VHH binders against Probable histidinol-phosphatase. Designs and how they scored, part 25

Target 1, 306 residues: Probable histidinol-phosphatase, of Schizosaccharomyces pombe (o14059)
Amino acid sequence: MPISSHSHSGQFCLHAQGKLEDVIQEAIQQGFQSFSFTEHTPRDRVEDLYPEELHLQPEDLFKTFDEYVNEARRLKQNYGDQINILIGAETEYIRPESVELLKSLNTKYNLDYFVGSVHHVNSIPIDFSPELWQKALQHVGNNPEQLFIDYFEHQYDLMQRLHPLVIGHFDLICLFAPEDAKEVFKNSKSVWELIQRNIKYAVSYGGIFEINTSAFRKGWKTAYPQQRLLELMVEQGAQLTLSDDSHGPHQVGLNYHLAKSYLDKCGITSLCMIEKGPDGNGTVVKNVTVDNVWSKFVGTNGITNT
Below, E stands for the ipSAE of ESMFold2; O stands for the ipSAE of OpenDDE; V2 stands for 0.75 times the mean of E and O plus 0.25 times the DockQ between their complexes.

## First folded at step 8 (VHH)

Design k5 (from q26 with S108G; framework vhh_6fv0_2; at its last look DockQ between E and O 0.70; V2 from the best seeds 0.00; counts 0 for: pae E 3.2 > 2, unsure alone 64.5 < 65)
Fold by OpenDDE, look of step 8:
Structure k5 (fold): chain B 306 residues (1-306), chain A 122 residues (1-122)
Amino acid sequence: as target 1 above (306 residues)
Amino acid sequence: QVQLQESGGGLVQPGGSLRLSCAASGFTFSSYYMYWVRQAPEKGLEWVSVINSGGDSTYYKDSVKGRFTVSRDNAKNTLYLQMNSLKPEDAAQYYCAAPYEDYYGSRGWDSRGQGTQVTVSS
């Protein structure tokens, strides 16, 4: 009975597929016991719009997000007896001021939790294209170490100020990083110290790190995070959850078989499932065995792109 | 693999009309918003028109409103752009694009085709 703590739909994400209802129906069909809606938070500045959003204004993003929350609530009401549904959001941390917007959204919508993700370094997207990643690198003087430092500093700021329950794709900075750039994990004491700091801090307030399987469909041999980081997380007593970061029904549970193998390889036997707290107040985290998570799972097995 | 092939460009006089087509393959065309973008000489890439997956919602750059019409045939995996009352400032290489995330995670205008040239001259 699999779980996903991080997902998207084509109804509310321009680069995703399918209606939100299609997504949850697919999850039910595959035997999921828990599934979280976590659409991207809106942005309030025109300069922060992605290319595919240039026909829109910030107001449109807020409207979309409002519609998302309403639809998510409707679906939870209709399907909640069949599957545990959480209603959250994935953060867009673009600058320190982003946290204020995130907090305001939480106040307005009373979300179950945030997936704490950093998609920008110094306000430049690092997970959109190789070209923009290079732009981010250029911004810091073509110094990969500095780029990674800034990324983890952003992540730390987000965690300190918002305390997101789930830490999204911890090493996303590596997605478009050349192989030589990724050597900072081996060669940079500074970067490694920040990584350790961030993991320790998340553990200290009860943050959960996601095993994000979207890495597989993006050509990686491991989920997010990579093995060395995952081992460090485990060493520091980190709790882990499972996410497909699906962008439509076709990606629900995608490559979970690879995730199973990865977890087994790393000696991980337990994951965290998020549920609503008693009387609908807050959230609770339950431990589930890896074997349970993959029990009665009838999802598709195979590596594929979007 | 996502493939987009634009066609229908050409040389027209001011006030003339062209109809662009984009043949799409390698992804679920009917599930995505589709975009027309253009790049004039010495100018950056700019969006021209957007249409949602079902075709019931369309968007236009202000400068082309009332003159251009975007449409799609999902059964044929084809995107269209009817361009009427063409102006010299409309001259550009036109591309169709999808917000499709490829195998490596790249998305946006990177998925556009090779484009089709539109020239407007007396």
Scores: ipSAE 0.384, ipTM 0.747, lowest interface PAE 1.3, mean pLDDT 93
Fold by ESMFold2, look of step 8:
Structure k5 (fold): chain B 306 residues (1-306), chain A 122 residues (1-122)
Amino acid sequence: as target 1 above (306 residues)
Amino acid sequence: QVQLQESGGGLVQPGGSLRLSCAASGFTFSSYYMYWVRQAPEKGLEWVSVINSGGDSTYYKDSVKGRFTVSRDNAKNTLYLQMNSLKPEDAAQYYCAAPYEDYYGSRGWDSRGQGTQVTVSS
């Protein structure tokens, strides 16, 4: 029965589709046993708005996030008997000060967990467009090694100060990297020392790395993380979970068949599922077999009532 | 593939009105925010108006507030811009846009159609 630890909706995310209710209904129809709502955290400065948000002010983002939490709780009330629902958020780590905002959101809303994601390097988006990725590269003197170093240092700061339960798309910095920069990534001793440091640190506090299938829909032959990184995580005893990073009901469970093949190739037989703890006390992490996760995955046309 | 086709532009005198339409296909129109943007000669693209997926929240650039009204009909997959009290500075090629994600994950805000020309002259 499938799981997803990372998702979005068009109700609260400008570049996504559908209502949050449509998303959870699709997950139920596909036989998901667990599905987490993890909308993006708001930003608190005008300069941190994405290009698609220039008609908004930061206070609009906080209002949207409040509406998200209210709707997520309503849906958990209505559908929680049918599917395990967790209510969290995906971090926006933009600068070192971002962590205090993230902590304040957790205090205010008592979120189940964060997906700890880094979408910016030196406050410049690295997953919005190739143009902005190039701007981030130019900011560090067109030195791809330094760009990668800064990315993993930001990730490390987020890990150390927030302890996000789920580590989002570990190698997102590679999404728009051209081939020559990818060659630098593969061969830099300095970058790989930081990668190992970050993996070991997350393992030490019980962090869980997501296998994120959105990379397949973006033309990758692997999920996030890429195979060499996933193999290193396994070698270091990392816990792993699964997500579609869905941006609407049409993306719920998308490419999970490709993910199964990828996990089999890498020899992965166990994943983590996250549940609410006893009496609402925090979260509990359970091991589930890969075979169990795919045992009833059929997509919309393959779900039949017994 | 996302396809957006603008229509309804034309020549109008200052103070006149036009209504633009944008026919959408290739995506679930009712699920996305929609934008009107414009480009005057030798100028960059500027946003004009934004409407949420349900049509109940609208946004306007200060220079058009009170004169322009954005609306949508989700049953017809159509976006509209009613432009009243047109000024010479409103003359531009007008485009509708959606914040889509392409095959490689690049998010867009840029216009994707041919646009429709609005000309304001005495």
Scores: ipSAE 0.278, ipTM 0.626, lowest interface PAE 3.2, mean pLDDT 89
ESMFold2 (binder alone), look of step 8: mean pLDDT 77; pTM 0.771

Design k6 (from q63 with Y100F; framework vhh_7nfr_2; at its last look DockQ between E and O 0.68; V2 from the best seeds 0.00; counts 0 for: pae E 2.5 > 2)
Fold by ESMFold2, look of step 8:
Structure k6 (fold): chain B 306 residues (1-306), chain A 122 residues (1-122)
Amino acid sequence: as target 1 above (306 residues)
Amino acid sequence: QVQLQESGGGLVQPGGSLRLSCAASGFTFSSYYMYWVRQAPGEGREWVSTINSGGDSTYYADSVKGRFTIARDNVKNTLYLLMDSLKSDDTAVYYCAAPFEDYYGSRSFDSWGQGTQVTVSS
């Protein structure tokens, strides 16, 4: 019975589709046993608005997040007997001060957990477009090694200060990297020392790395993380979970058959499932077998955009 | 391939009216927020108006509130901008836009058409 630790909807995310209720209904239809709501955290500066947010101000993002939490709680009330629902958020780490905002949101809403994601390097988006990725590169003097170093330093700062339970799309910095930058990534001793440091640190506090299938729909041959990184995580004793990072009902369980093949190729037989504690306090992490996760899965969202 | 084609611009006197259209194809129009932006000569693009996917929430820049109306027809896949009480400051090329994500995951938000020229002769 499938799980997802990371999801979005068009109700609360401009670049996604469908209502949150449509998303959870699709997960139930596909046989999911656990599904986490993890909408993006709001940003507090005008310069942090994405190009598509022309009609919005930062206070609108906080209002949207409040509406998200209210709707998520309503849906948990309505569907919680059919599927395990967790209510969390995906971080927006933009600058060091972002962590204080994230802590304040957790205090206000008592979220179940964060997906600890880095979508910016030096306050410049790295997963929005190739043009902005190039702007981030230019900001560090067109030195790809330094861009990667800064990404993993931001990830480390987020880990140290927030201890996010789930570490989101570990290698997102590679999404728009051109081939020459990818070669630098593969061969940089400095970058791989930071990667190893970050993996060890997450393991030390019980952090769980997501196997995120959204990479497949973006043309990757693997999930996030890429195979070499996943192998290193296994060598270091990392805990792993699964997500579709769905941005609408059409993406729930999308490419999970490819994820199964990827995990089989890498020899992975166990994943973590996150549940609310028995008395509603905290979270509990349980091991589930890969065979169990794909048992009773009836989803057909593995068709490309053709 | 997404296509957005603007039309309906022209020369108009101050106080006049125009109706702009944006014909959309190559995507599920009814699933997206739609936007009007404009660009005056020598200036950057300025946001004008936004409408949600269902058409029941609309947003306007302060400079056009009360004079412009955004609308959409999800059956005809067409976006509209109804412009009244036009001023010389409204002279610009007008573009429609949507927040697309392409196959590679790029979310570059931009116009897909040539735009349509609106000129208000003082």
Scores: ipSAE 0.393, ipTM 0.714, lowest interface PAE 2.5, mean pLDDT 90
Fold by OpenDDE, look of step 8:
Structure k6 (fold): chain B 306 residues (1-306), chain A 122 residues (1-122)
Amino acid sequence: as target 1 above (306 residues)
Amino acid sequence: QVQLQESGGGLVQPGGSLRLSCAASGFTFSSYYMYWVRQAPGEGREWVSTINSGGDSTYYADSVKGRFTIARDNVKNTLYLLMDSLKSDDTAVYYCAAPFEDYYGSRSFDSWGQGTQVTVSS
């Protein structure tokens, strides 16, 4: 019975598909044991809106997020007997001040947890398009090493100030990196020192790194993170969880068969499933074997399961 | 493979009307918001209009509000832009766009479609 600690819906994300209820129904149908709603947090500046949000204002995003939380709670009430449901959010760290907004959202909604993600470097999106990635690169003087450094500094600041339970797609900065930049990433002692620092810090406060299968549908041969990083995480005693980062019902459990193979290749035998605490407050982490997670789930693109 | 093909552009006089079409394929059209954007010579891309997946909610830039109407036919996988009371300032290449993340993870509207030329001139 698979798990996902990171997901989105078309109802509350304009570049996703399906209602939130459609998503959870699909998860139930596939036999998921646990599924987390983790829509994107709203942004309070016009310049921080996504390209697809051209018709909206920041206040619209906050309204949407409010509706998301309410709907998520409704669905948890209605479907919670069939599947473990968590209600969280994926962070936007656009600038240092972003953390204050994130904290305010946590106070207001009492979310189960944050997926700590960084999608911007120096307030420029790095995962929207190759062109925007290049823009981010230009901003740092066309120095890819500096771009990577800044990314992991942002990640570190987010972790220090918010302590998100789940660390989202750790090496997202590499998604649109050209081959020459990837070589810099691979060979930069400075970058990898920061990587080690960030992993160590996350481990120190109980952060969980997600194995994010969305990388496969984006052309990677591995999930997030890449193998060298995953091995380093394991060496540092990192806990791992599984996410499909689905953007609609059609992507629920997508490429989990590839994830299984990847984890086996890397010698990963245990994952973390997140649950609500017994008192209804906070979260607890349950260790489950990889074999149990994939029990009766052979799914190719989520279509072959019991 | 995602494909968007714009058509319906042309030369019209001020005050005239045009109807643009966008034929969509390679994705579940009815599941996504759709957009019109335009780019005038020497200027950046400008948002024109948005319609939700079901077609019951529409949004317009202030510059075109009251003059343009966005519509969609989810059976035909076609997006429309009805343009009335056209002005010289409406002269631009018009593009349709979809918001979904492609295979590579890109959500940019900047590379969508070939566009259709609209020229408003006396």
Scores: ipSAE 0.668, ipTM 0.864, lowest interface PAE 0.9, mean pLDDT 93
ESMFold2 (binder alone), look of step 8: mean pLDDT 78; pTM 0.784

Design k7 (from q63 with S53E; framework vhh_7nfr_2; at its last look DockQ between E and O 0.01; V2 from the best seeds 0.00; counts 0 for: pae O 13.4 > 2, placed apart)
Fold by ESMFold2, look of step 8:
Structure k7 (fold): chain B 306 residues (1-306), chain A 122 residues (1-122)
Amino acid sequence: as target 1 above (306 residues)
Amino acid sequence: QVQLQESGGGLVQPGGSLRLSCAASGFTFSSYYMYWVRQAPGEGREWVSTINEGGDSTYYADSVKGRFTIARDNVKNTLYLLMDSLKSDDTAVYYCAAPYEDYYGSRSFDSWGQGTQVTVSS
């Protein structure tokens, strides 16, 4: 019975497809036991709008997020007897001031958890396109090591000040890295010291690293995180969860069979599922076996939507 | 694999009209918002208009409101820009775009085609 801790829909995300209801209906059809709604948090400056948000103003993003929470709650009421639904958000950490906005959103909406993601380095998107990734590199003097350092420092700041329960796509900074930058990533002692620091810190507060299958659809041979990082996380006793980072019903459960092979290769037999806490506040983390996660998985959508 | 092909530009006098077309292929056209963007010589790109998936919500830059109309035909996978009351400030190369992610996760707004030239001059 599969799980996903991280998802989106075309209803609230311009580069995604389908309504949020289509997404949850697909998860139910595929036999998911738990599925979290985690739409992107709004940004509060015009400079923070993505290139595809040309027709929008920051106030529109806040209205969209409000509509998201209302729809998510409606769907939880309507489908919660069929599937475990949590209502959270994926962070947009753009600058250190972003964390106060994120805290205010949690206060306003009482979200179940954040997926703690860093999509910008020094306020420049690093997962939008190779061209913007190159701009982020140019901003640090064309020094890939410094770009990686800044990414993990931003991730650390987010971890320290927000304590996101789920750590989103840990190594996203590598998505558009050219091969020469990837070699720097592999070989930099400074970067790997920060990686180890960040993993240890997340473990210390109970953070959970997602195995995010969206990397497969983006041409990776692994999920996020890549194998060496995943092995380090296991060595350090990290908790792991699973997500499709779906951007529409066609991506629900996508490549989960590849994720199973990846987890088997790495010797991983247990994952975490997140539930609402007994008081209705906060969350609890429950171990589920890999065998249970893939039990009753229909798999056809995850195979055919490439 | 996504292909966007703009056409319909030309030389027109002030006050004239043009209809731009954008033929789309390689993606599910009806699933995406579509955009018109323009670039005048020596300037950055300027957003012109946006239309949602079904065509029932349209958005316009202040500089073109009331003069331009965006439309789409989801059967023919074609985006349109009807341009009326053209003025010299409308001279630019016009591009269409969609916010798709390609196979490698790159979003299209950093990749541009040739566009179609609109020139408003006496």
Scores: ipSAE 0.533, ipTM 0.805, lowest interface PAE 2.0, mean pLDDT 91
Fold by OpenDDE, look of step 8:
Structure k7 (fold): chain B 306 residues (1-306), chain A 122 residues (1-122)
Amino acid sequence: as target 1 above (306 residues)
Amino acid sequence: QVQLQESGGGLVQPGGSLRLSCAASGFTFSSYYMYWVRQAPGEGREWVSTINEGGDSTYYADSVKGRFTIARDNVKNTLYLLMDSLKSDDTAVYYCAAPYEDYYGSRSFDSWGQGTQVTVSS
């Protein structure tokens, strides 16, 4: 009875695969109890387009997002009896002004929730490629500590202004960090103070941190977040949810067996499942045991990083 | 400077009700999420409730869901917490909190008032 609070489809994400309907059908087939659609929010500037979107204009992204929401609603109507479906979006925080765009989208579409994610530092993508990560590093004078600081400052700004229900891949900034930068991350008192701040703040408004299994696909030994962060979150009383961050049917539930092992290792026994509120507005959070989440769940082929 | 002043606390019996208020100043109140937190003796500060800028979205800790209602008046720059069916476990100092960042780049992860004591006892 697994859950996913963060997912994408090839129908509405050019670096993903499969139709949105294919995604939800796969989730149902695998026995998911809850599955959230959370496509990327559109961007309003040409320079903010993904590499795979260079043939598009911002207007196309907005159109795509509109189509996404409509399709998501259709699918919820058709499959909602079989599986709990939420309709959200994953944020793009590219600059401070991004928050206003996010708010406008929420006003327009009345999404169930946002996955609060930061994929850019100082408007430079940090999770697209190692090269772009290096570009981001160069932008801050080749100071990895500053890069991390800026990342968590962006995250903090996003949280303060939008209060996304789910905090996406908390330590994404580490994905393409070279070994020397990782050492800086581990040892920087300043960075960890901000991390603590951000965790505390998210907890203070009811934010939920996702255990994101896409990290395994990216070669990590753990899910997002890494163990030290996860332990800190738990220490701070953080609520956790599970996400595959799937980019197509083939990744639905991918590496959930590794996530289970990871959670067990960390002594995590409960997760949060998001549901619609009783009045049809807003969301509610249900605590579910880790054992229940994985009850009768047979994981699919995954990457073994151990 | 952000200023928050809580009021409305007191001693009530189990099952009783209270309405807390928080007067806000020193920032554009209507532009910020607001939230209540509480701290019981010997325990850490815990989240109670959050409300968005316009008041149309509210969030609650499981422990208070169905009993507490957060509200705001953006004209009066006031945050409210309506507490019904109070329990002994609700005994705590209640704080109004806001995210804050000044225009000079200084960030505060939260702004706190002095708090108001809520005691639920028979």
Scores: ipSAE 0.000, ipTM 0.235, lowest interface PAE 13.4, mean pLDDT 90
ESMFold2 (binder alone), look of step 8: mean pLDDT 78; pTM 0.779

Design k8 (from q63 with A98V; framework vhh_7nfr_2; at its last look DockQ between E and O 0.79; V2 from the best seeds 0.00; counts 0 for: pae E 2.6 > 2)
Fold by ESMFold2, look of step 8:
Structure k8 (fold): chain B 306 residues (1-306), chain A 122 residues (1-122)
Amino acid sequence: as target 1 above (306 residues)
Amino acid sequence: QVQLQESGGGLVQPGGSLRLSCAASGFTFSSYYMYWVRQAPGEGREWVSTINSGGDSTYYADSVKGRFTIARDNVKNTLYLLMDSLKSDDTAVYYCAVPYEDYYGSRSFDSWGQGTQVTVSS
């Protein structure tokens, strides 16, 4: 029975589609056993607004997040007997002081967990557009190695200070990387030492790396993380989970058939499922087999007849 | 392939009115927020107005509040800007825009047409 540890909706995310209720109804229809709501955390500075947020102020983002938590709780009440629902958030780590904001949100809302994601390097978005990715590269003197180093240093700071349960799209920095930068990524001893450090650290506190299928819909031949990284995670004893990182009901379970093939190729037979703890308090992590995750999955998103 | 085509601009006297249209294709129009943006000669882009996907929430820059009205027709995939009480500072090329995420995940927010010129002069 399928799972997703990372999702969004158009109700609370401008670049997504559909209501949160439409998303959970689609997950139920596809036979998901567990589905986590993880909308983006708000940002507290005007300069951190994305280009699409022309009509908003930071205070509006906090209001939106409050409404998200209220709606997520309503949906958990209404649908929780049909599907396991977790209520969390995806981090926005922009600078070191972002972590204090994230801690305050957790204190206020008692979220089930964070997806620990880095979407900015040196406060410049790296997953918005190729143009902003190039701006982030220019900020470090057009040195891709340094850009990758900074990304993984930001990821490490987030890990050390927040201990997010789920580690989001580990190699997101590669999304808009041109081929010459990808060669630098592949061959840099310095970058791979930081990668190993970050994986080892997350393993040490029980962090769970997501297999994120959104990479397929963005033109990758693998999920996040790419195969070499996934192999290293397995060698280091990492726990793994699954997500669609859906941005609307049309993306729930999208390309899960490709994810199955990818996991088989990499020899992965076990995943983690996150549930509410006993008495509805906290979270627990359970191992499930890959075969069980795909059992009774009836979703057809991303499947095209020939 | 997002396509946006603006029309309805022209020369108008101060205090006059214009109705701009933006025909949209290549994406599911009814699922997205839509924006009007303008660019005056020698200046950068200036946000004018925003409308949510359903059309029930609208937003305006302070410089146009009370004079401009944004609207959309989700059946015809068309965005509108009704401009009343025009003044010389409204002279600009007007563009519609959408925060569209393409197949590769890019949200460049620069999927514009050629724009439509609005000129307010006596």
Scores: ipSAE 0.369, ipTM 0.695, lowest interface PAE 2.6, mean pLDDT 90
Fold by OpenDDE, look of step 8:
Structure k8 (fold): chain B 306 residues (1-306), chain A 122 residues (1-122)
Amino acid sequence: as target 1 above (306 residues)
Amino acid sequence: QVQLQESGGGLVQPGGSLRLSCAASGFTFSSYYMYWVRQAPGEGREWVSTINSGGDSTYYADSVKGRFTIARDNVKNTLYLLMDSLKSDDTAVYYCAVPYEDYYGSRSFDSWGQGTQVTVSS
């Protein structure tokens, strides 16, 4: 009976597959007890469009997002008796002004929550390709320490101004970092001071850090975040949730067995499941045991992921 | 592994026509938008056309609108580009692309085939 606090569909994300309804049906089939729709927020500048969005204008993204919210509501109405469904969005923090757009979206749609994610450093994507990561590095004078610093400063600004309930893939900046840059990450006192600050701040307002299993399919030995960060989060009293960050039905619950092993290795015994408040407004967090989350879990193709 | 193989390019006179094909494998073709891009010598990558998963929606760069037609066969896992009224400015290597997130997490258009050369000259 697993959970996912972060997901996407091909219907509303061009680099994903499957209809939103296909995604939720897959989740139900696998025995999920809770599943969150969290499509990417639209962007209001042409230069902020993804490579795959070259044929679109910002207006198209806003239209798509409107359609997403409507569809998500329809699906929640139709399937909500079978599974707990949350309707949120994953943030794009491209520049400080991005937060204003995010707030406006929240006002308009009354989303259940945001996945607070940073995919850009100094307005350059860091998780699209190794080449763009290098471009981001070049922008800061080929100083990987500065790149990491800027990333966590962006993350901190996002958290301060928006207070997203879920903190998305905390160490995403490391995804395309070459080995020499990774060494800088590991050994930089400055970077880890910021990491400590960000974790502490998120904990202070009730933020929840996601265990994001998409890292496994991207070649990591751990989920997001890496073990040292996860341990630090726990030391700071962080709450944790589970996400597959699926980009279609085929990735729903993907590598949850690896996540289970990872959590066991790290001594994590509890996770947070997000639910709607009793009055229909806001969200509440329910603590569930790791064992219960994986209880009777049947993965893709009927394979048990326990 | 995602594989794309372009074909159908060649030498044509101005006003001529060509049909490009892209054979796709290694991913669920029918689930993704597909793209044509082109690159002329000394120029950057230029978007040419996009088609949605089902084939019912198509998009074109202004430079090719009214002249090019993008199509797909989801049974054959093949993408097409019909090029009519070709101009000298259409000379380029043409690539098909898919916004597929690979094993490493990359989803850029750098995951394209070897391309096919189109030369429009009198």
Scores: ipSAE 0.415, ipTM 0.753, lowest interface PAE 1.3, mean pLDDT 92
ESMFold2 (binder alone), look of step 8: mean pLDDT 80; pTM 0.798

